# VH-VL binders against p55155r1310to1479, part 3

Target 1, 170 residues: p55155r1310to1479
Amino acid sequence: SVCKVQKNQIRTFDDVLYNTPLTTCYSLIAKDCSEEPTFAVLSKKTEKNSEEMIIKVIRGEQEIVAQLQNEEIRVKVDGKKILSEDYSAHQIERLGESDIVIELPEGEVRFDGYTIKTQLPSYSRKNQLCGLCGNNDDESTNEFYTSDNTETKDIEEFHRSYLLKNEECE
Below, E stands for the ipSAE of ESMFold2; O stands for the ipSAE of ESMFold2 at other seeds; V2 stands for 0.75 times the mean of E and O plus 0.25 times the DockQ between their complexes.

## First folded at step 4 (VH-VL; framework fv_cosibelimab)

Design s29 (at its last look DockQ between E and O 0.54; V2 from the best seeds 0.00; counts 0 for: pae E 12.4 > 2)
Fold by ESMFold2, look of step 5:
Structure s29 (fold): chain C 170 residues (1-170), chain A 119 residues (1-119), chain B 112 residues (1-112)
Amino acid sequence: as target 1 above (170 residues)
Amino acid sequence: EVQLVQSGAEVKKPGSSVKVSCKASGGTFSNYAISWVRQAPGQGLEWMGVIIPIFGTPNYAQKFQGRVTITADESTSTAYMELSSLRSEDTAVYYCARGKYRGSYFDYWGQGTLVTVSS
Amino acid sequence: NFMLTQPHSVSESPGKTVTISCTRSSGSIASYYVQWYQQRPGSAPTTVIYEDNQRPSGVPDRFSGSIDSSSNSASLTISGLKTEDEADYYCQSYDSSTHWVVFGGGTKLTVL
């Protein structure tokens, strides 16, 4: 299953499409919300009127941040700028000039500065998912659970619940 | 404006533990890295460890592994550092500091918490 | 592990320029960003340079940072020295094996 973020829209793991105007604040796209989390994917806009995004991937002990800069994907791992010749040492693969694949423990994230594709296998109940991509439970109803696990039909409430608290951004 | 406000000074006996709090306000808490840095009297800065609150999993400097516990409470926007088995050489000012992510620079510092370990 | 070595002290007259060095003992200084922090007595540190040569908002442009790969060092340069610049200065970078934060030993700047 794949969750796609592009052009202010999200298509969830359960194939639900909705508008999500990401902001310059990080939002939680997808996370392993089990008792022992193994990954998270977050994203924000580079600026208010741009479709360009910054992606943050937490994978085990590593924090990977990537964005387009001067028409080139720039990658930092734990604050260190990583050149493309070192990508494979960090389980990152370059596909063309501005496409990268970041391996996850049980899947991958593809990113080109404008589109985030998170691909995960079906999970056992031990690996619960949360975030704007939904919970991947193979149900197209009851998709919108806020971060406090409250079902809502209000897409904006759902989105706001995954914005990070005490925001300094807008 | 982002502020990091730490708990007050502590006087502790050798062998005990101390828990210092760091409350963040005026900004996002959950996806920022919170590091702990100490400074013994007349000495330089020493990094102790870091947490990103949304994940809850800390990383510790080797020197403090086994003695330090760093946690975060997202509901109160507060990070904690607990140092156990205190010795007189643990007397220091303990700072919390914030960065955008685990490997970023520190953009905000708490005011510091003096911990005195009396012999 | 590696060390970031700074001079223990530097001094210069008001209006002049001072440079504080930060030499990395192993691994390339150019592979990891360098930050510089200012600490006045009794105060928490504040950032004056990040990512080698960037200034946070509010830091005057007389503060600058640079990297010299040939000497494997970073430098903080303060031009037009003022008495308010008298402080301790720390460089900071990252461990190549653990990616943990490492601080230099600190430099006391005295403005005569």
Scores: ipSAE 0.006, ipTM 0.502, lowest interface PAE 12.4, mean pLDDT 82
Fold by ESMFold2-Fast, scan of step 4:
Structure s29 (fold): chain C 170 residues (1-170), chain A 119 residues (1-119), chain B 112 residues (1-112)
Amino acid sequence: as target 1 above (170 residues)
Amino acid sequence: EVQLVQSGAEVKKPGSSVKVSCKASGGTFSNYAISWVRQAPGQGLEWMGVIIPIFGTPNYAQKFQGRVTITADESTSTAYMELSSLRSEDTAVYYCARGKYRGSYFDYWGQGTLVTVSS
Amino acid sequence: NFMLTQPHSVSESPGKTVTISCTRSSGSIASYYVQWYQQRPGSAPTTVIYEDNQRPSGVPDRFSGSIDSSSNSASLTISGLKTEDEADYYCQSYDSSTHWVVFGGGTKLTVL
């Protein structure tokens, strides 16, 4: 199953499409919410009125940040920029000047600076996922689970629960 | 303004455990790296481990593997460090410190918690 | 596993320039960023230099950082020394594979 984030729209793992005003604050897109998390995917806009995104992937002992820089993908691992020849050593594949794939323990995240696609096997992590991509439980209703595991039909409440606000962001 | 406020000083017996808290306010807690660093009297800084609260799985310095447990509670913006099997050599000031990412500089430090291990 | 080695102490008169070195025992000093922290007695450390050579807001431009790959060392340079600069100084770097954060042993700066 696939979750897609682009242009202030999210298509969840359970194929529910909704609109949300993505911000310059990080939002939790998808996470292994089991007792011992193995990955988390976060994203934010580069600027308030831009469709250009920044992605942060946390897995194992690494924190990976990727964004466009002059129409070419820039990747940082634990805060330090790495060169494309080092991508494979970090389980990252470059598919073009602005298109990368970051491997997850089960699945992958594909990013081109504007679109984030998170793909997980259909039989993995069911009912253990949380975030704006939903819980991957094969339910296609308009009920969402917030970060404190409360059911809601309010998209604004759902989004706010996964929004990581700080002084420097909206 | 971002502040890290730690729990108060403790006196412990050898063989016991201690749990120190670090409460963050004034800024984002969940996607920052929170490290624990100690300093024995008259000695230098020694890194113990780190947690990114939104992720939840900590990483530890090899020296402390098996004795240290670092956790975080996002609902209260509080990180914890528990050190077990205390020895007199564990007498130190324990600091929490915030970084923007793993391995980054520490932009904010807690005030420190003195833990004294004596019999 | 690596170590960061600093001199135990340095001293200089007010108005002069001092340089504190931080040498990495294995692996390249340039592979990871180096930070510098100032610690006055009874206080928590504060950052004076981050990411090799950047200054936080409020740190005077008398403080500068540099990297020398040939000696595998980072340096903190303080010019125009003032008595308020008297403190312990620690360098810090990191290795994501085995040791996330490593501190140097610290240097006591005396201004007399």
Scores: ipSAE 0.466, ipTM 0.818, lowest interface PAE 2.7, mean pLDDT 87
Fold by ESMFold2 at other seeds, look of step 5:
Structure s29 (fold): chain C 170 residues (1-170), chain A 119 residues (1-119), chain B 112 residues (1-112)
Amino acid sequence: as target 1 above (170 residues)
Amino acid sequence: EVQLVQSGAEVKKPGSSVKVSCKASGGTFSNYAISWVRQAPGQGLEWMGVIIPIFGTPNYAQKFQGRVTITADESTSTAYMELSSLRSEDTAVYYCARGKYRGSYFDYWGQGTLVTVSS
Amino acid sequence: NFMLTQPHSVSESPGKTVTISCTRSSGSIASYYVQWYQQRPGSAPTTVIYEDNQRPSGVPDRFSGSIDSSSNSASLTISGLKTEDEADYYCQSYDSSTHWVVFGGGTKLTVL
């Protein structure tokens, strides 16, 4: 199962496509919402009218932030910038100057500055998924679950519940 | 303006537990690293653990593993630290502190909460 | 996994320069950033240096930080020493192998 975020659109793990305008505030893209979370994926735009994103991946004991800088993906691990030769020591694979893969406990995240692809081997496992990528195994439903696990058909309410607003971003 | 406001001082008996709260205001809480740091009277700073609220899985210093529980409530922008099986050596001021990343410097500190463990 | 060792106390006269050391016991001091905190009696710590040598807004430029790879240590230097600088000072770094924040033992600065 794959969730794709690109150009203010999300194609969920259930292959549902909808518009979700990302902002300069972080939004929760996908997370293991079980009693013992193993990963979280967040993203924001670099600038208000940009298609370029910054990604934050939290997994286990590490926090990984990546973005394009000078047409090259730059990576921080726990707040310290690392060089590409050190990527493998942090379970990160460089696919090119602008492409990386960040390993998850049971899957991966691919990122090139403009597209986020979260791939899980099975999101229907016992752990609950949450975030803008959905938490529903049924491809026929148009119902969403907010961050407080409230069912809604209001996509704006759904998006709002995963937005991390503050005074310094939209 | 970002502020971290902690719960008030507590007096506890040995063997009991204490739960200290840390409420954030004036900024986003959920995607920052919230650490707990204590300081016994006349002693240095001692890091206890950290949580990123949106993630929810904490990481603890070895010394406190098994006795400390760090949690966060995103809806109230409040982090909690609970320390169990209290001993007189746990008498300290307990601080919460915020950093942009787990390894970064702490840009904001709570005012501290004095916990006194006395028979 | 590693310790940060600071002198227990240092003292110097007003107007002079003092340097407080912070020595890492194992692994390189350069493997992560070093931060420095000032703590006045009865108050929470405040940052005076972050990311080895950066000053937060409002910290006087007489505070500076440096890294010395040969001695595997960081240093906080305070020039033009003032009586208001009398405080406890802590260095702090991060152990990427254990994912722990590590503080030095602290240094009491006395301005005589």
Scores: ipSAE 0.578, ipTM 0.854, lowest interface PAE 2.0, mean pLDDT 88
ESMFold2 (binder alone), look of step 5: mean pLDDT 90; pTM 0.919

Design s38
Fold by ESMFold2-Fast, scan of step 4:
Structure s38 (fold): chain C 170 residues (1-170), chain A 119 residues (1-119), chain B 112 residues (1-112)
Amino acid sequence: as target 1 above (170 residues)
Amino acid sequence: EVQLVQSGAEVKKPGSSVKVSCKASGGTFSNYAISWVRQAPGQGLEWMGVIIPIFGTANYAQKFQGRVTITADESTSTAYMELSSLRSEDTAVYYCARSKYRGSYFDYWGQGTLVTVSS
Amino acid sequence: NFMLTQPHSVSESPGKTVTISCTRSSGSIASYYVQWYQQRPGSAPTTVIYEDNQRPSGVPDRFSGSIDSSSNSASLTISGLKTEDEADYYCQSYDSSTHWVVFGGGTKLTVL
């Protein structure tokens, strides 16, 4: 299954499409919400009125941040800028000038600065996933569980529950 | 305005445990790294461990493995550090400190909590 | 498992320049950012340099940082030394394979 974030829209793992613009605060896109999490994917906009995004992937012992700078993808691992020749040492693959794949324990995240695609096997972590990409349980009515595991039909409430707001962001 | 406010000073006996709190105000700390750093009188800074609250798991310095537990409650924006099997050598000021990611600089520090271990 | 080694103390006269080194025992100093903290007696540390060479708002430009891969070390340089610079200075870096944040042992700066 695949979840896609692009142009102020999210298509969940269970193929539900909804409108929700990201902000300059990080939103939790997808996370392994089991008792021993293996990954989390977060994203925010570079600027309030931009479609350009910054992605943060937490994968075990590593924090990976990627964004466009001067039309090229730039990657930091644990805050340190790495060169493209070092990408494979961090389980990151460059597919083009501004297109990368970050390997997850089961699956991958593909990012080009404007689109996030998170792909997980259909058997992977069903009903233990959380975030704006939904719970990957093959039931579309369960896509809107908030961060406190409460069901909602209000998309704004759903997004707000996964928004990490602070004084630095809007 | 971001502040980290820690619980008050503690006096403990050897063999007991202590739990220090660190409450963040002026925003969420969920996607930041919250570390605990101690400093014994006249000594240097010693990192104990870190938690990223949204991820939910903590990492510890080798010296403190098995004796320290770091937790966070996102609903109250509060991080905790519990140190067990206290010895006199654990007498120190304990700081919580925030960073944007685990390898980043500490942008805000708590005021410190003095823990004294004496018989 | 790495250590950051700093000199125990350094002293210099007002108006002069001082440099404090921070040497990494294992792994490349350039693989992870180095931060520098200033601690005055009775206070929590404050950041004077982050991400190798960046200054936080309010830190004067006479503070600078650098990395030297050949000696596997980072340096904090303070020019135009003032009496209020007298403090303990700590470097700090990271290693993702262990998840460890490590501080240097600290350097006491005395301004005579």
Scores: ipSAE 0.108, ipTM 0.709, lowest interface PAE 5.4, mean pLDDT 86

Design s39
Fold by ESMFold2-Fast, scan of step 4:
Structure s39 (fold): chain C 170 residues (1-170), chain A 119 residues (1-119), chain B 112 residues (1-112)
Amino acid sequence: as target 1 above (170 residues)
Amino acid sequence: EVQLVQSGAEVKKPGSSVKVSCKASGGTFSNYAISWVRQAPGQGLEWMGVIIPIFGTANYAQKFQGRVTITADESTSTAYMELSSLRSEDTAVYYCARGKWRGSYFDYWGQGTLVTVSS
Amino acid sequence: NFMLTQPHSVSESPGKTVTISCTRSSGSIASYYVQWYQQRPGSAPTTVIYEDNQRPSGVPDRFSGSIDSSSNSASLTISGLKTEDEADYYCQSYDSSTHWVVFGGGTKLTVL
């Protein structure tokens, strides 16, 4: 199953489409919410009126940040910029000038600066996911679960629960 | 402006435990790493461990594994460091520090908490 | 599993330039960022250099950082020395394979 973030819309792992513009603060897109988390995917807009995004992937102990700079994807691992020849050592693949794949423990994240596609096997992460991409439970109901695992139909409440606290959002 | 405010000084007996708090204000808490660093009197800085609050998981310097526990409460933007089985050589000022890149770079430091271990 | 080695002390007169070295025992100094912290007696450390050579807002441009891969060392250089620069200086780096943050042993800077 696949979750897609682009053009102020999210299509969840359970194929629910909804409108929610990201802000200039990081939002939690998808996370392993088991007792031993293995990954988290976060994203924010580069600026208020842009559809261009910055992605942050936390994978085990490692932090990967990727964004477009001068129409090319730039990658930092643990705060330090890496060159494309070093990508494979960090389980990152470059598909083109502006297109990368970041491996997760089970699955992958594809990013081109404007679209995030997170692909996870349905069997390994069922009902253990949280974030704006949903819980991957094979039920496409209109109910969303906030960061406190409380059910809501209010998309703004849902998004706010996964927005990292910051005084300078947007 | 980001501030890290730590709990007050403590005097403890050998064999006891101490829990120091570090409250963050004025910025994003969950997406930054919080490290704990100690400094014994007249000595240098020694890294103890780090927590990434969004994960809820911590990693520790080998010297402190089994004795230190670092936790975070995102609702109160507070990190905690608990050190057990205290010895006199654990007498030190304990600092929390915010890491911009998962504990590798410290942009803000707490004021420090003096822990004295004596009989 | 590495160490960062600094001189224990350095001293110089006001207006002169001083350089403090930080040598990495294992792995390349250039593979991870190096930070430098200033600590005055009774105070928490503050950052004077981050990411090898960047200055935080409010740090004078008299402070600069550099990396020398040939000697596997980082250096903090302070020009136009002032009495207020007297402090202990610590370098710090990281290793992602161990997830260890390591500080240098510290250098006491005396002016005058």
Scores: ipSAE 0.007, ipTM 0.547, lowest interface PAE 8.5, mean pLDDT 84

Design s40
Fold by ESMFold2-Fast, scan of step 4:
Structure s40 (fold): chain C 170 residues (1-170), chain A 119 residues (1-119), chain B 112 residues (1-112)
Amino acid sequence: as target 1 above (170 residues)
Amino acid sequence: EVQLVQSGAEVKKPGSSVKVSCKASGGTFSNYAISWVRQAPGQGLEWMGVIIPIFGTANYAQKFQGRVTITADESTSTAYMELSSLRSEDTAVYYCARGKFRGSYFDYWGQGTLVTVSS
Amino acid sequence: NFMLTQPHSVSESPGKTVTISCTRSSGSIASYYVQWYQQRPGSAPTTVIYEDNQRPSGVPDRFSGSIDSSSNSASLTISGLKTEDEADYYCQSYDSSTHWVVFGGGTKLTVL
C-alpha cells in the first residue's frame, strides 16, 4: 500500500483522498506507532504557499533530511551533507536526476522535492501506523483518528493533531 | 524565548538513586532531542544519553548503560534522568541540553543540578 | 568508539589570536558536524560555534571555526582576545554508527 503527498493533497494508505496544505512546521506523515517505533516520516513546506517540500525520515537512531537545491536533491544524514556516491552506504538510492528512495525497516519512501510516496507492505499489522497517511487497516471509515486516538471528520483538527509546532515555524 | 529549568540540588547516599527533571518552556518539546551531560568538579563535560520525545526512545553512553534511564512526559514538556547505584564519583553537576536532533548543536542548556554523593 | 583530543590549556595576551585544536581518533572529522562550547566557572556551557563554522546570534565575529580533513581535526580561533574570553572551551561531535555524542576533554584558556 502507498500513501502519496503532493499539491496540498494526501492520498492515504487506504486510498482516501483529502485536501490539507502542509505548513512550514513539520507534520507527521507516517509513523510506526507500535510499542517500539522504528521509523517516522515528516514533511513541511519550504515556504508558505509553496508546493516544494522538505522531507525528514527518522529511521532507528538516524535522521535523514532531503530537499531540492537548484533543482537537485540535497541529502543530509544526521545533519551532515552527503554526496550521491555515499547514498548507498546510507540505504538511499537515486532513481533519476532529482528522485530518491530512502529505505525503511519495512518499505520505502520516494521523494523528488514535490511528491512524497511512502510504500509499506500490505502484511503490516493493523493499527500499527499513525499520521496523516492513516492507519493502513483496509478500512476507509476509521482513517481520521487524531494523535490522541479520537475519531474526527474535521480535516483541520486531524492535521493539527499531527503538526509539530516550534518557535521557528508557522 | 526557550528555557530549560532543572530541579534543585540533591544530596544522596552511596547505593541510592537520584532523579533530576528538566522542564522546557517557551518552545515545542516533541520536535527536539533532549540530552543529559554531567560534569564532575574540575572535570570536563561527559555525555550520558539522549531522548527523542517523538519516538519515546532513549539511547545511552556505554559507560552509563544499565544505570541511567532517561524519560520524557510530552504533556508537561519535562524530561527526566534517573541514575541508580550512586557512587562518590557520581558527584557532579548534571545538565539537560536541547538539540534539533541527537547529533546537532545544543541550542539551550539547563542551569544545572548539583548532585552530591556522600556518606 | 572515538575520542576528541584538545590541548589541556592555552594562554595568550589581550588583543592577540589563539587557536584551539580538536582531533578525532577514529572516523573522519568531516563526516559529522563539530560544535564548540564556552563555559565560565559556575555557569552552564554556551555555544560559540555550531555546524563547523557557524556563529549563533550574539557571538562576535572574532570567534571562528574550521575543519582540516588532512589532520582529522577541527579548530576554534579567537582573535582580538579579551579578558572575558577566559573560560573552558569544549568541542563536540557525533557518530551515527555508534549513536554517540562525544565532547573533547576541554581546553582552559587563560588571558594574561
Scores: ipSAE 0.027, ipTM 0.647, lowest interface PAE 6.4, mean pLDDT 85

Design s42
Fold by ESMFold2-Fast, scan of step 4:
Structure s42 (fold): chain C 170 residues (1-170), chain A 119 residues (1-119), chain B 112 residues (1-112)
Amino acid sequence: as target 1 above (170 residues)
Amino acid sequence: EVQLVQSGAEVKKPGSSVKVSCKASGGTFSNYAISWVRQAPGQGLEWMGVIIPIFGTANYAQKFQGRVTITADESTSTAYMELSSLRSEDTAVYYCARGKYRNSYFDYWGQGTLVTVSS
Amino acid sequence: NFMLTQPHSVSESPGKTVTISCTRSSGSIASYYVQWYQQRPGSAPTTVIYEDNQRPSGVPDRFSGSIDSSSNSASLTISGLKTEDEADYYCQSYDSSTHWVVFGGGTKLTVL
């Protein structure tokens, strides 16, 4: 199953489409919310009123950050900028000047600066997914679960619960 | 076609160590976890541990912690299992098995490596 | 931290149906996928059922899997039993919080 983030919209793993613009603070898009998380995918806007995003992927103890700079993707691993010739050593594949795939333990994330596609096997629902992409439980309902595991129909409350606040969010 | 090919049989003395290899071919090595499972003569299957090559991390069954080390070399698509301080009770066929990291479904198995520990 | 318990042995006549159970001692059987493996003497195990009830290519449709939450058990059912089905059968599951994999003790199937 696939979750897509683009143009201020999210289509969840359970095929629920809703509108929620990202801010300049990171939001948790998808995460292994088991007691020993193996990955997390986060994203934020580059600036207010932009559709351009920055992606952060955490795999175990490794942090990958990618964004567009001068119309090409630039990647940092654990805070260090890496060259495209080193991407494969970090399980990252370049598909074009502005398109990359980052491998996850049981799936992948594809990113081009404007669209995030996270693809996971259907069995992932048994591993307690959380975040704005939903829990992948084969239930297409209007009940969203916040980061403290409370049901809500309020999209703003849902999004706020997954917002990392390290600066003023615009 | 995916195939896991293991190294040949070993005969070891008590107190020594053994290192068994498992070479994967025909598929993507780094996208899968490799587990090691042993079977003593006439006994059931016993999981020993797993390596997740993309992280370089291994996790072990409690019984084998401190004695087993599982490693992987992505450049050669080969996983290794090293068992130390061998005892006669470690006599078994050792299998490697491939699975996606989180679902623990073993879709391909190696042919097995017989390790005999005898004085 | 959990165990999967299978009967030691089962036997049945050719053409009949046999069911092998696999009971989880702690945690819900339905929370994690169950696989089933067949092992003939001198051979490595091969998969007959994965993800509770799916069959790999080449496995005949007389093999099926199911989950029963009320008894906290998984079952492997083999219909139209053939002598070629004589083997040891192992269930297997896991715990995602520990990443631990557990096998059942195995069931010897005899076809008489």
Scores: ipSAE 0.007, ipTM 0.462, lowest interface PAE 13.8, mean pLDDT 82

Design s43
Fold by ESMFold2-Fast, scan of step 4:
Structure s43 (fold): chain C 170 residues (1-170), chain A 119 residues (1-119), chain B 112 residues (1-112)
Amino acid sequence: as target 1 above (170 residues)
Amino acid sequence: EVQLVQSGAEVKKPGSSVKVSCKASGGTFSNYAISWVRQAPGQGLEWMGVIIPIFGTANYAQKFQGRVTITADESTSTAYMELSSLRSEDTAVYYCARGKYRYSYFDYWGQGTLVTVSS
Amino acid sequence: NFMLTQPHSVSESPGKTVTISCTRSSGSIASYYVQWYQQRPGSAPTTVIYEDNQRPSGVPDRFSGSIDSSSNSASLTISGLKTEDEADYYCQSYDSSTHWVVFGGGTKLTVL
């Protein structure tokens, strides 16, 4: 299963496509919402009118942040910038100047500064995922589950429930 | 302005438990880590554990594993630290601290809560 | 699983420079950021240095931090010592593989 985020559009793990304006505040894209969460993928725009993204992957207690800087991906682990020679020590692979893959416990996140592709294997936990990528239940519907596990058809309510406001964003 | 406001001082008997709160205001809560750090009289700072509120996941220093529980309520922007089976050596000031960039540094600290364990 | 070792106390006269060391027992000091906190009597700690050598707003430039990979140590240097610098100083680092945050034992700075 694959979820793709780009150009204010999200194609969920269940192949539902919808439009939602991403902001400069982090949105929760995908998360292991089981009793012992193992990962979360968050993203925000660099600027209100930009298609350029910043990705944050939380894997256990480790925080990985990646974004484009001068057309090259720059990666921080737990707040500290790392060089590409250190990527493999953190289960990160460089596929090119501006393309990386971050390993998840079950799957991976691919990022190029504009597009986020989260891929989980077919044997991953079903119905324990939450976030804007949906719950990966192999059922395509126009009903979405908010962060408090309430079903809604309102995409704005759905997105708002996964939007993280902080003091540095709008 | 970001501030962390902790609950008031507690006096407890050995063998009881204490629950200290830490309310965040003037900023954000969910995407920052909240750590608990204690300091016994005349002693240094000792890290007890951390919670990542967006996950609900807590990790504890080995010394406190089994006795400490750290929780968070995102709806009230409040973190809690509960310490059970209190001993006299648990007498300390307990601080909550917000972790910026997870483990990079603690950018805001609570004012501290004195817990006195006496028989 | 690692320790940060600081001297228990240091003393120096007003106007002089003092350096407080923080030595890591396992893993590279340079692999993780080091922070320094100042704690005056009766107060919560405040940050004087973060991310090895950065100063928060309001901290004077006579406070500086450095990393020495050869000794696996971080140092806090305070120049132009003032009586108000009397405090306990703590270094802090972490290890992302274990998810442990560790404080040094603390150094009591006396300005005589």
Scores: ipSAE 0.014, ipTM 0.621, lowest interface PAE 6.6, mean pLDDT 85

